# VH-VL binders against RNA polymerase II C-terminal domain phosphatase-like 3 (CPL3): the designs that were tried, part 6

Target 1, 181 residues: RNA polymerase II C-terminal domain phosphatase-like 3 (CPL3), of Arabidopsis thaliana (Mouse-ear cress) (q8ll04r923to1103)
Amino acid sequence: FASQKLSLVLDIDHTLLNSAKFNEVESRHEEILRKKEEQDREKPYRHLFRFLHMGMWTKLRPGIWNFLEKASKLYELHLYTMGNKLYATEMAKLLDPKGVLFNGRVISKGDDGDPLDGDERVPKSKDLEGVMGMESSVVIIDDSVRVWPQHKMNLIAVERYLYFPCSRRQFGLLGPSLLEL

## First folded at step 18 (VH-VL; from t2 with heavy chain S55D)

Design u3
Fold by ESMFold2, fold request of step 21:
Structure u3 (fold): chain C 181 residues (1-181), chain A 121 residues (1-121), chain B 107 residues (1-107)
Amino acid sequence: as target 1 above (181 residues)
Amino acid sequence: EVQLVQSGAEVKKPGESLKISCKGSGYSFTDYWLGWVRQMPGKGLDWIGIIYPDDSDTRYSPSFQGQVTMSVDKSITTAYLQWNSLKASDTAMYYCARDYEWQGDYTFDYWGQGTLVTVSS
Amino acid sequence: DIQMTQSPSSLSASVGDRVTITCRASQSISKYLNWYQQKPEKAPKSLIYAASSLQSGVPSRFSGSGSGTDFTLTISSLQPEDFATYYCQQYDSYPLTFGQGTKLEIK
């Protein structure tokens, strides 16, 4: 009686959005971010947010709202992050303010107390082990191909979203970040 | 209906210990930060700190760091504020409040009724 | 620490008056400012968040404005239930800080 859709697993970090901790943002960039965040509040769809208690800025990828609308018609959407539960919950609220896209289908693989998975650490592998109903028959969208060793044939790779200067440095890239342009 | 119900008034002497409580009901207790706020007699509001009940992560005002301890027993949806050695200057009303967050904006949207703590020798 | 200074500390007004309460931050806090109302022997109540956004259930006679360092709470036409103490509070950075309060009394 229920119609089944393929599951679409959407990686959060550098795929749908970019987050940066306060201590990774220089004072000159903080000044720019505050101005942009204030201006962004006047728009119907906000893309820039500041989370005091997590100590971070988050910028949503341009075009995210149209993408999520279209994807939700074709797939059952799931969010995936290597961040902790608090981070996953907050990002889901940003991406789905009306609560109609994910319906609690939010996967967090990070340890409690760590909002992000740590940018300078050795890269971690991602998998869907222990996530009920997702061992196969899934499409994955992620900016990093090599981190899905068990799901390579299910992966659609996308260009990394690097808004903050610290995120650009994390991947060894030179030149200005999108914030700096 | 969101409710925060605090423990009753306390009368103590300097040097005594004290643990006051704040029981949350009508909402998902572990999904929201919970704050503690002091109001000395006839004075304004002082932020003590906040705690996240899910993992007990805390932020303390420097003025209260090391002077009080915030904790949670999430199995009974109860937060605590505790002193090991009270001072007369701790005489105040103590409120717990839910620190509601939406899209990076924070407000204390529901408050307990307050616990009056009186410390005098 | 960010100091929040309210003006005036107290005022007397009549039902129907327009009143304005000012809050000044010691450094820029963007729009990260709350306003609370506290009636005698009661817990505070959230009125406004993000400097100008009205909390659910708060009458439209309350309004907030400002950004940066200077903020204003306005009550366009005082009602009997509006006589209370009002506090601003910043959430830009730790420690969270409140203004000293503005007591609004009936004349």
Scores: ipSAE 0.796, ipTM 0.937, lowest interface PAE 0.5, mean pLDDT 88
Fold by OpenDDE, fold request of step 21:
Order: structure tokens, then sequence, then C-alpha cells
Structure u3 (fold): chain C 181 residues (1-181), chain A 121 residues (1-121), chain B 107 residues (1-107)
């Protein structure tokens, strides 16, 4: 009974993690982030990162490590991002430090853009191009339904993960951010 | 194994142009930032800039902005540092180095052997 | 620009000695600091990253500590091969900057 695993396609942004550019973070929040990041370094599992070369902070969704561990046993994992290759590569490394979960199964749609910049050159829809296997064997986890016009039946919509104030503003949400709590 | 091999020593005159090279091997060349560092004779290390080979994204030190140009040829996994018009003050050892990133920390973990550039009349 | 200042600029020590080199940043850089070793006529070598993480292959006699503005490189027991010039380098913000270096010489 040799069975093939189903494919699980995982969106990155606002699904598995939340990122914010340096210039989108207020000075008062920067100081808080630096303290939190320093404390995070002492934890066995980190969740807050600062990337100078990408000019952004990244916060992983709570429970991400447990989720990925369990999912990897049941599914062949794929990462999907509208970001560029650099971002995709770095996020893949972050989510898979040992390089065993995704094994190069990373799809990035932006060549020159940043999803946070609203680059018009970045495709506005996603597809399963590059995901091997039958479409019927693919499960998609994403915070956005509209970006999957041809694969709605494969999609499990999840609540957006928004950690940074700028991300909440992006979606018109009021009140304090998770960073501020 | 990871290696960065730089072009040979250069002896030039002021006003001449120069392009030195750094060839990477043993790793995915396009997935790592590559840095350039200057060391004047008997002096310390000066950061010139970094370049991401995949898309040629660059970060320059203000001191070197407009003075040098970083570029890459991905097809041969080679990075370049170029001067359009050399000055005597450009005399130095120039190193390329792989900028390794791990969880937001960056370090130049592999270095080329250096290219000595001598500019004199 | 963030200025990195090392102290001392030069140091004489003997084999077996405990050696301490300090690096101060002009502003807080959290733990975004590297240490490098450079021997004459050679390229620099990475020793420490993230202020205190030992680079692969580096002897355990090397250690780094500090956060914010003040950092320290320590060699617990100096070996003959450790005589070299040491540099700190911040990667908190652009431009990346190095300390002026500390030359460790034989006493």
Amino acid sequence: as target 1 above (181 residues)
Amino acid sequence: EVQLVQSGAEVKKPGESLKISCKGSGYSFTDYWLGWVRQMPGKGLDWIGIIYPDDSDTRYSPSFQGQVTMSVDKSITTAYLQWNSLKASDTAMYYCARDYEWQGDYTFDYWGQGTLVTVSS
Amino acid sequence: DIQMTQSPSSLSASVGDRVTITCRASQSISKYLNWYQQKPEKAPKSLIYAASSLQSGVPSRFSGSGSGTDFTLTISSLQPEDFATYYCQQYDSYPLTFGQGTKLEIK
C-alpha cells in the first residue's frame, strides 16, 4: 500500500507570519521590538526576527512550529508567497531551519516587488503552477480567498495573522495591535 | 566546499578603469548576498557594499556610492567591482565575502583571497 | 553612521594569557555584532556572530559577550596561532561599519 501524500500549499504573508518594513514601524515600537527580539533569542523556539537586508521585522504566528511539525507528517508541504525570491528564500529558511520541511518547494510570484509595497508588477492571483500532482490532491491554506479564483474548492481560509500596527491599518482595523498588547 | 576566488593583482595608473572579479562556487550563488570590503595598506576594514546576485539589488556605503559599481554575472557565478577612473587613494586590498544570514543575523563567513589594487603614476 | 571603537588598539600578551578586547558602538546595536580575526597577508576570518555565537570551526577558547553598546571578545587561554588583528563589525544598520581593529602581539 504505497500511498502518496496530499500536497499542502501554505501562504506565507498574514497566514504563517506577519512582516513589516522598518519604515512602517514607529520609533516607539522599534524600541519595544528590539527588546522583545533580544528576549526572543533566549527562547528555544524564536518567533520574532529582524532582517536588515530586507529592511523588515518578521513575527511568526503562534503555534507555527507545532503546526508545521504535524502537517509535515501528513502532507507534502509547499510555501507560496507573492513576494520576491529573496523574501521567499529567507522566509523558507526561517520556517524550515533544517531544510527538511519544504525541500525547495517554494513558490514566489514577485520578481522585483515587495508584497507590502503593492507593486503592480506582482500578480494579483495565485495558481498551482509548480505544484506537482493532481489538483484534486492539493489543499491550500491562505488568509485570502479572492486570490485563488481557480482553486476555491482546494482552499481552507484562515484568519489573518496581524502582529504589527501597520498591518492592522492595511486592513482597516482599529484598536491596538498585538505588538502593543 | 564554499569558495570565493578573486582575480589577480592589478597595477594601474590614475584615470584608468578597472574591473575586478570574485567567482563563487560550492554554494547557491544567487541565494546569498555578497559583500565587498576595502583594506588600505596597513589600515582596517572598510565596508564598500553588498549585492544580491539574483536580482542585483545593491547596498552601498555612502563613502563609496558613485565611486565604484558592483555587478554580477549569474551565469558564471561571478561578482564584479568596477572603477571608471582610478585614483591613487584607491590603492588597497579588496575582498569579496559571502554574507551568510541566519535568523536575522549576518556574517561574512567565507572570504576571497583578496585582490591587491595598486594605483600609481 | 554607527561608529565602532575598539580598545585597546594594540595589546601585548603571552601564550596562556586571558585576553579581553572591547568594542563600543556609538549607539545601541542590540546584539548585531560580529568579530573577525585577520592574520598578516590573509583575509579576515569570522569568529563570532550575534555578539556571542561562535562560528563553526572556531575554538571554544573564543567567546563573545555584550548587548547594546558595549561588547567583549575574550580568549580564555591565548595560543600561538591567536596573535592577529581582531575587528568588530556591526550589522544593525547601513552602512555596515568595522572597528579600527585591535592588534594582538606577542609580549
Scores: ipSAE 0.902, ipTM 0.965, lowest interface PAE 0.5, mean pLDDT 95
Fold by ESMFold2, fold request of step 21:
Structure u3 (fold): chain C 181 residues (1-181), chain A 121 residues (1-121), chain B 107 residues (1-107)
Amino acid sequence: as target 1 above (181 residues)
Amino acid sequence: EVQLVQSGAEVKKPGESLKISCKGSGYSFTDYWLGWVRQMPGKGLDWIGIIYPDDSDTRYSPSFQGQVTMSVDKSITTAYLQWNSLKASDTAMYYCARDYEWQGDYTFDYWGQGTLVTVSS
Amino acid sequence: DIQMTQSPSSLSASVGDRVTITCRASQSISKYLNWYQQKPEKAPKSLIYAASSLQSGVPSRFSGSGSGTDFTLTISSLQPEDFATYYCQQYDSYPLTFGQGTKLEIK
């Protein structure tokens, strides 16, 4: 009898987490973030991180740990980002601190010198070309359906996660971000 | 076992050039930032900078910007610190160190044995 | 640049003593602080990261505390191998900076 564990491809940015560059964060918000990061260290599962050498803050989506635990039992997990290799590696380490979920199944499509893939409001096509034969037997979770033109039937769309004020401005949205609420 | 092995001691005159080396082994050389730290005789520690071996991205202390050059040959897992024109004030011990990172916290977790550079007229 | 000022600059103590070394930053660095130990003619050794987290293989008699601008390294019961120079170092912002060092000597 044929046995199969489906692949689950998880987009990173605005799907599982939100990242912001230091130069995109106002001084007043930086002060708040530092206090929140220190408080977050007291929690059993951390959600807020600061990376000096990448020059960025990263906030994980609420509920991510329970989701990853359950998903790993049902699917073979893969991470996908348009960010560079350094960024992809660091985000994988955050999402998989024990190293048991992804086992190197991390796909990065960006340049090494650019931790993020640029303007998120400009559509970029995503595909699974060059990833070990997974195109026909996968489920994809992403905040945008239009960026997966060749995998529309495999896609589960989720609401975009926007924690930082600069991320809301990136998508042309008015009003306060989750950090500001 | 992580090891950083540095080149031997150097005795130079002012105005001469110098390139010292740091060879990493026992870990994925391209996955970690590598730092250089100076210690002048009888003094404390001065951060020179860090380099990311995978793409040679660098961060320099303003005190050393333009004074030294950090570089990497990743095919032989070796980092370099280079002067084009040494000064007597460059006399010091120079350490390389791996800049380990976990969840946004950084520390120099493995250090080379140091290279003593003596610059005298 | 963030200046790191250690106190005292030197300290004499006996085996078995409790020793406290302080480090003060010129501006808040949250918990982004390391402690290193350096013995004569040796490379530094990482002891504490994130102000209070003990590095692997470091004896539990070492501990760190503090946040913001004021930090301490404590050795609860001094051992003969603990006589060394201790450095704090911030990684809040560039340039990375070290304290001037605290030399711990045998009485």
Scores: ipSAE 0.788, ipTM 0.937, lowest interface PAE 0.5, mean pLDDT 87
Fold by ESMFold2, last read:
Structure u3 (fold): chain C 181 residues (1-181), chain A 121 residues (1-121), chain B 107 residues (1-107)
Amino acid sequence: as target 1 above (181 residues)
Amino acid sequence: EVQLVQSGAEVKKPGESLKISCKGSGYSFTDYWLGWVRQMPGKGLDWIGIIYPDDSDTRYSPSFQGQVTMSVDKSITTAYLQWNSLKASDTAMYYCARDYEWQGDYTFDYWGQGTLVTVSS
Amino acid sequence: DIQMTQSPSSLSASVGDRVTITCRASQSISKYLNWYQQKPEKAPKSLIYAASSLQSGVPSRFSGSGSGTDFTLTISSLQPEDFATYYCQQYDSYPLTFGQGTKLEIK
């Protein structure tokens, strides 16, 4: 490794941030989000963003900036996501505005009709083999254990970050989301 | 650095087809939306649409939907605006522009020099 | 569609003047507004994004303000190179729309 640091592989969705499509957000919540986004612009560190062309809102997990600063001192940071390249690129820019944390170490899903391991019905999982080179030298932070079947010993599982009501419903959870509180 | 170079002026007759080009350089062409804007002689600016070069995803103004086609050839970092059958009312200056994005804010930060299209009998 | 209305349509001013141009949206667009400058026979140039943020390389005599439906572009001390047409443009929703323009002329 260039700096003798261990690699830290970070999942994006529900780990570092939560995103919601415009059509998944109710009108009453859209009004709240617009007010919050405008107020958030007055703060030194923004946590709420609106992406017209992707048609989505994104909320960063509280404490993210302090976490990334500390983690970058101990680890070489990598982003790994099942999201497409556009999403991964935009989230990397959002998490690393100065371009000093990830330096292009962003792994995304690039499928465009290709067979998944020869069978379209095989569930896609995350795998570091062939990408990282040294599996035993990595730590993974992800909210989902099941997507890392070959790396369970390297995984630190975290509680899902569920800011938007639609994200709570996606995981079958009842009660208000963080946006609603 | 960032540069958008458009194809030269066109003089056409009604009913002819046309494809004009916009070549990007000095930036990652596939990482940013690219927009097309029309300006009729002596008039203001009309948004035609935007295209994402990586996957050719598009958004058209309703006024231009079905009237023009946006496309890209990302292997040569070039975007196109195409008509199947020109009308005299298509006479205008056509600009391409990079739709720069930062933290959810969008602006057309670099513009091509424009392509003048003249359609007359 | 969100209509963007600029005032005035044209304006005469002298070098050194303070100039204010307004832009009104037909519905709230939060801070999702750009300002562009266009000189004759030239492509537009981005001046301001997010209602009030200066684009790189734009002189500090330009400033923008507003949110919701009412926005202003101010030139604090007009220079000879500032005589141009100015456009606002919203990026709140599709279609993206421009104001009709404000032509700033030498008085």
Scores: ipSAE 0.794, ipTM 0.931, lowest interface PAE 0.5, mean pLDDT 88

Design u3
Fold by OpenDDE, last read:
Structure u3 (fold): chain C 181 residues (1-181), chain A 121 residues (1-121), chain B 107 residues (1-107)
Amino acid sequence: as target 1 above (181 residues)
Amino acid sequence: EVQLVQSGAEVKKPGESLKISCKGSGYSFTDYWLGWVRQMPGKGLDWIGIIYPDDSDTRYSPSFQGQVTMSVDKSITTAYLQWNSLKASDTAMYYCARDYEWQGDYTFDYWGQGTLVTVSS
Amino acid sequence: DIQMTQSPSSLSASVGDRVTITCRASQSISKYLNWYQQKPEKAPKSLIYAASSLQSGVPSRFSGSGSGTDFTLTISSLQPEDFATYYCQQYDSYPLTFGQGTKLEIK
């Protein structure tokens, strides 16, 4: 007899990873990114990716692979993004290259919106529609608390992951970005 | 098994309209970009564009922008390439191909058998 | 547009030979390069992606190398079924562009 796992809902943007549009990346940073990405290809676990068709760079949060591995043993994992279906599909594939973690449990809300809209710029509301089970059995990990008005008790707020300069600017942060360090 | 099956050969005159098709099967049609490639007789490969079937997002080569139109019918997992007014210079083999993405790398991994379009007066 | 130039345009070789085809980009494209094989009256077939990654089902005698502007496709020991036209293709930026092709013929 197998025990039923609790559900873990994972926000994507600024939680598990950080993405930036090509047009939001300065030329000087693009060159750095290209070099870093080439170096990243030689590593057993990659963290930096370039997606031409989506026109964006994506950087995974450090420790993401270990986290997902451990979490998958304890929880039924769900991905949540305000991005469009294309973005959600690609990020799910990126985070689950073997297709064993999410099994199609991906929620995307931005069919007509900007996949990189930050929670701080545009007030948005998230819900657990599409997540099976009782609310008491759901844990949510997200960098933004305000977007979960009806599920605050289920929410574990985490520090935003901001790798790109444009993302820091989005949240009004000064100083160098992780990319620049 | 992943397959792309294209419509049959076409013989047309200049000024006529044409719409050729590419039917995908054996995979989630809406989750992969589809590309179109032209090959003129005895020549190399020319990228026309790509389309994402789920939302019909498109990327065209500047050389083909306004000259052809890509579209899809998701309900029958079919992609289309159409001309409103053919030219003799449109004579070529046209291939559709699935654009497979892996960790930011893209490759046309499955191809249709091609549709030969002949335009002559 | 990024121009892709292959060398040579054609070459003759014998079964068992080591064959090398080069592809040069007009600007740096990092590792965003594919190689395709096309036989007469057939659709192209994917061989290599990301400059050096072998496509599933492709024999190990095929290999790709390079980064930036200069790339190479190598066939370590040519087999009868390898006589075909080969194309490089960049996916660094739009529009996607192919090399002009290299026709590999039997000597």
Scores: ipSAE 0.908, ipTM 0.967, lowest interface PAE 0.5, mean pLDDT 95
Fold by ESMFold2, fold request of step 21:
Structure u3 (fold): chain C 181 residues (1-181), chain A 121 residues (1-121), chain B 107 residues (1-107)
Amino acid sequence: as target 1 above (181 residues)
Amino acid sequence: EVQLVQSGAEVKKPGESLKISCKGSGYSFTDYWLGWVRQMPGKGLDWIGIIYPDDSDTRYSPSFQGQVTMSVDKSITTAYLQWNSLKASDTAMYYCARDYEWQGDYTFDYWGQGTLVTVSS
Amino acid sequence: DIQMTQSPSSLSASVGDRVTITCRASQSISKYLNWYQQKPEKAPKSLIYAASSLQSGVPSRFSGSGSGTDFTLTISSLQPEDFATYYCQQYDSYPLTFGQGTKLEIK
């Protein structure tokens, strides 16, 4: 028992990183992003990426590398996203370039046991019961409380990470995004 | 250990159909985009498109859209390029290549040996 | 579509020469550029990705530089096995496009 770790389930979007589709980014911001991405390549830990085949920009939350290093010593790490398998795979590779943090513990669209994942009219929620079983030793970190109706006692809510202007608009927030500052 | 093995050369007449294959081995076939590239005799390289074997999602070059069909049988780790009606201008070498991606950078890192398609009356 | 223009179209050189091949994009592609080598009747081989990053197993005499619209492939001391056709290729946007090629021949 003493060698066992609690499971830590990490939400991806707006918790560890922020992604924006190409068509959600204004041309003036695209110019800024391209310059920042080129400069970012020179740093030991990159935080800004462009994925042509997914049509996405992705920005990692500041402090992510220190957080993951420390969390991995205390918890068995799992990633959770309602994104598809391609997205989940790409984000796991960004967050775990050496392949030593998650070891395939990535939960994506359809993995949570929800038979209605493909139904556009049904509100989406996140659930661990069909995937991780009824483990009492899990901690969840997510920016949204309401999407975890069945795991409220396991949840640590965090402030949303909103780097792109389109992400602020998605949540109805006024004022500049972090990209704009 | 990564290998892409393509089907043999084809000699066809205009109007005939054709399906050529590319079998991947030594890697997780469904985890990487796979591309098709044409090289006409004595000419450079033309991108045809890419396919993601896991869900068969595709991206076609506009000049090939509607002219060829890319498909995959992931149970035998094999990709296909298919014509319904060949033209003499389809005479070329056709390569498949793995479109390797890391941190948003893409390169065709492993290529098949090519399939020569000759279309003549 | 982003046009990729290489120069020169062909080049004659001797073993031991320093060779420079250029590639120009019709619009900025940041560092989203590959270089490939193709020998007659063989498949292309990846040499350089991200404009300047050397593929595993590629000799250090090959190097790439540039960003934006102007890129360069350099071979610092030409070897007999380097006589081939070289292609640049952008992955900034669809369709993916190749340069027309630069044929490097023995003098």
Scores: ipSAE 0.795, ipTM 0.938, lowest interface PAE 0.5, mean pLDDT 88
Fold by ESMFold2, look of step 18:
Structure u3 (fold): chain C 181 residues (1-181), chain A 121 residues (1-121), chain B 107 residues (1-107)
Amino acid sequence: as target 1 above (181 residues)
Amino acid sequence: EVQLVQSGAEVKKPGESLKISCKGSGYSFTDYWLGWVRQMPGKGLDWIGIIYPDDSDTRYSPSFQGQVTMSVDKSITTAYLQWNSLKASDTAMYYCARDYEWQGDYTFDYWGQGTLVTVSS
Amino acid sequence: DIQMTQSPSSLSASVGDRVTITCRASQSISKYLNWYQQKPEKAPKSLIYAASSLQSGVPSRFSGSGSGTDFTLTISSLQPEDFATYYCQQYDSYPLTFGQGTKLEIK
């Protein structure tokens, strides 16, 4: 039986969380992150994680749990990322530890029917046509407008979440990152 | 229900090749890193490396880099450890183990029964 | 490489004893430490992850503590099935490394 509920497609990076590779983090910041991660384990909800095999630190955006709870009551939730399957799977587990929010509705590189993975002839962007079909029933939340050339009318653009210094530099922004404050 | 079943014991001579196997069942084989661990007779545990079955991404201990090759055939949920030219010092028990991850914490939560490899003249 | 040094290398204890095994890392590994139990001719079994988190199905008489460089595994009221070799293992950085083991045997 079909559901009338609208779909909410959520971008991961810089929208719900911020990740930084180990080689993009200065040693002084690594020491701070280790202390914060250990302290964070004592809190009711964790927001800072270290993934050895992916070589990454990940920081969740403040307010994420309240947002997801409210959104799940109004929408059928989907995650969409340009990251690979390992990254997408790990971030979904992190955002949905009980497995009740997304129910496997996680879209990663190659899942949208785009032949980009082995084909360098096509520009990379996000596209719902190959995955969902009826895009008019979809709301998208993403920090980047340019990755949605086919769905601009469905997009709610949000402020980028930039916790790590390297992420701030990636977007050419001056001044300290949230980690540095 | 999660099981890792390894191939049987091997007796070899120096210079021979060998490929031992580890078949996973009862879980999504491509969703977890799989590790290999060596235990020489009467000794402790040595990490050889890990492989991610989905894309065959690997991490090797420097002690084993170039000495062995890890590989996967995900269509039959099987991992392999392979030598091109065995040495007597390769005599050991070899374990495969699933490297379970949750929220950035890793542990080898399920282990194969081990494959004893004996290399002697 | 991060060296993991266990103490003692072996010890003898009686059923009912409280046993403490230590593991020292050559540099800080935060809480990224596992403990394993291995009985003769058997594969290792995971006991504790993240220094202090008890693995599913492991009796509550096992506990772990520590952070940084110094860690302990404690067994309260030792039972006959606890006589085994115990290994710590760090997952802070590559290569993953184990301690040399601590053999716990009957006195």
Scores: ipSAE 0.792, ipTM 0.936, lowest interface PAE 0.5, mean pLDDT 88
Fold by OpenDDE, last read:
Structure u3 (fold): chain C 181 residues (1-181), chain A 121 residues (1-121), chain B 107 residues (1-107)
Amino acid sequence: as target 1 above (181 residues)
Amino acid sequence: EVQLVQSGAEVKKPGESLKISCKGSGYSFTDYWLGWVRQMPGKGLDWIGIIYPDDSDTRYSPSFQGQVTMSVDKSITTAYLQWNSLKASDTAMYYCARDYEWQGDYTFDYWGQGTLVTVSS
Amino acid sequence: DIQMTQSPSSLSASVGDRVTITCRASQSISKYLNWYQQKPEKAPKSLIYAASSLQSGVPSRFSGSGSGTDFTLTISSLQPEDFATYYCQQYDSYPLTFGQGTKLEIK
């Protein structure tokens, strides 16, 4: 039998990647994104994606592939996102193209009984109750500390990844976005 | 093996209602968008719309908006396309197809065998 | 809506021939283009996605190229089973739209 691993719970949005809705992207930036995405297709590891059905652009955090590879050797990986099931499913597929990292260990909005509010970015409280058996065996990586009021001791706070201008505006940040650089 | 099996051919009169079905199997039905495509006799392919079975989110072609209704019963992994009042111009072959997504690219990779709908007085 | 125009609408060729079908979009769709094959009384079959990626199980004699507005489907050496109607389809924007089709007939 395989040795027991600790669980690593990973937030998605602003932690592993940054997404922006089409209507949140200016026309001038869309053209840039299209060119960048086309160039990205030629790379062995892609980082920029366009999802028509979700109406979103998604940019993966630099180093994400190396991180996930190393983490998977040490931890049982879980995704925990405030996005809906569609978003979580697509992002899980994106982050795990071979289907070997998460194996269905994905928690999205609604799975924990949260009401459908139509805004995936509305702050909510996350809870591992009923999901994880032992709190001492869980490590959480998230950009937002306040969403884990009952699991602060398990949390490693990371810097937000903000690629799109709209995401910077959301957090009141001035200056050019990574997209514009 | 992924399969989409559609209901049998229909012969109807103008003004009648109709609901045809598409049953998916061999894959996680709720995790893939499902599309509907119309093909009039001797003509090309017309996109009707897509539906996400998990939450019944829909995207309609403007040409079909209000003319047809897509729905899903995920408990039996079945999608439906329905008309409240058929017209002669609705005569066509109707296909359901799985809308497969890979890294932001979408393709209809598996198709039903089609349902022929004939509307005539 | 994005209009997809195929050329030619029909063509005749012989086994072993190199065949080229073109598809033009009314506006830039980057590489968000699919190619399908449809035989009489059958459902369409996916051939190419993302303008140039070969669908699993499709013979290597099929290839796709292009970006922006102009796309091409090529059959390097036509086989008897390749006589069919071919469609391009964009998935850049709603509504999804197909070309009018190209019927490939035996000479």
Scores: ipSAE 0.899, ipTM 0.967, lowest interface PAE 0.5, mean pLDDT 94

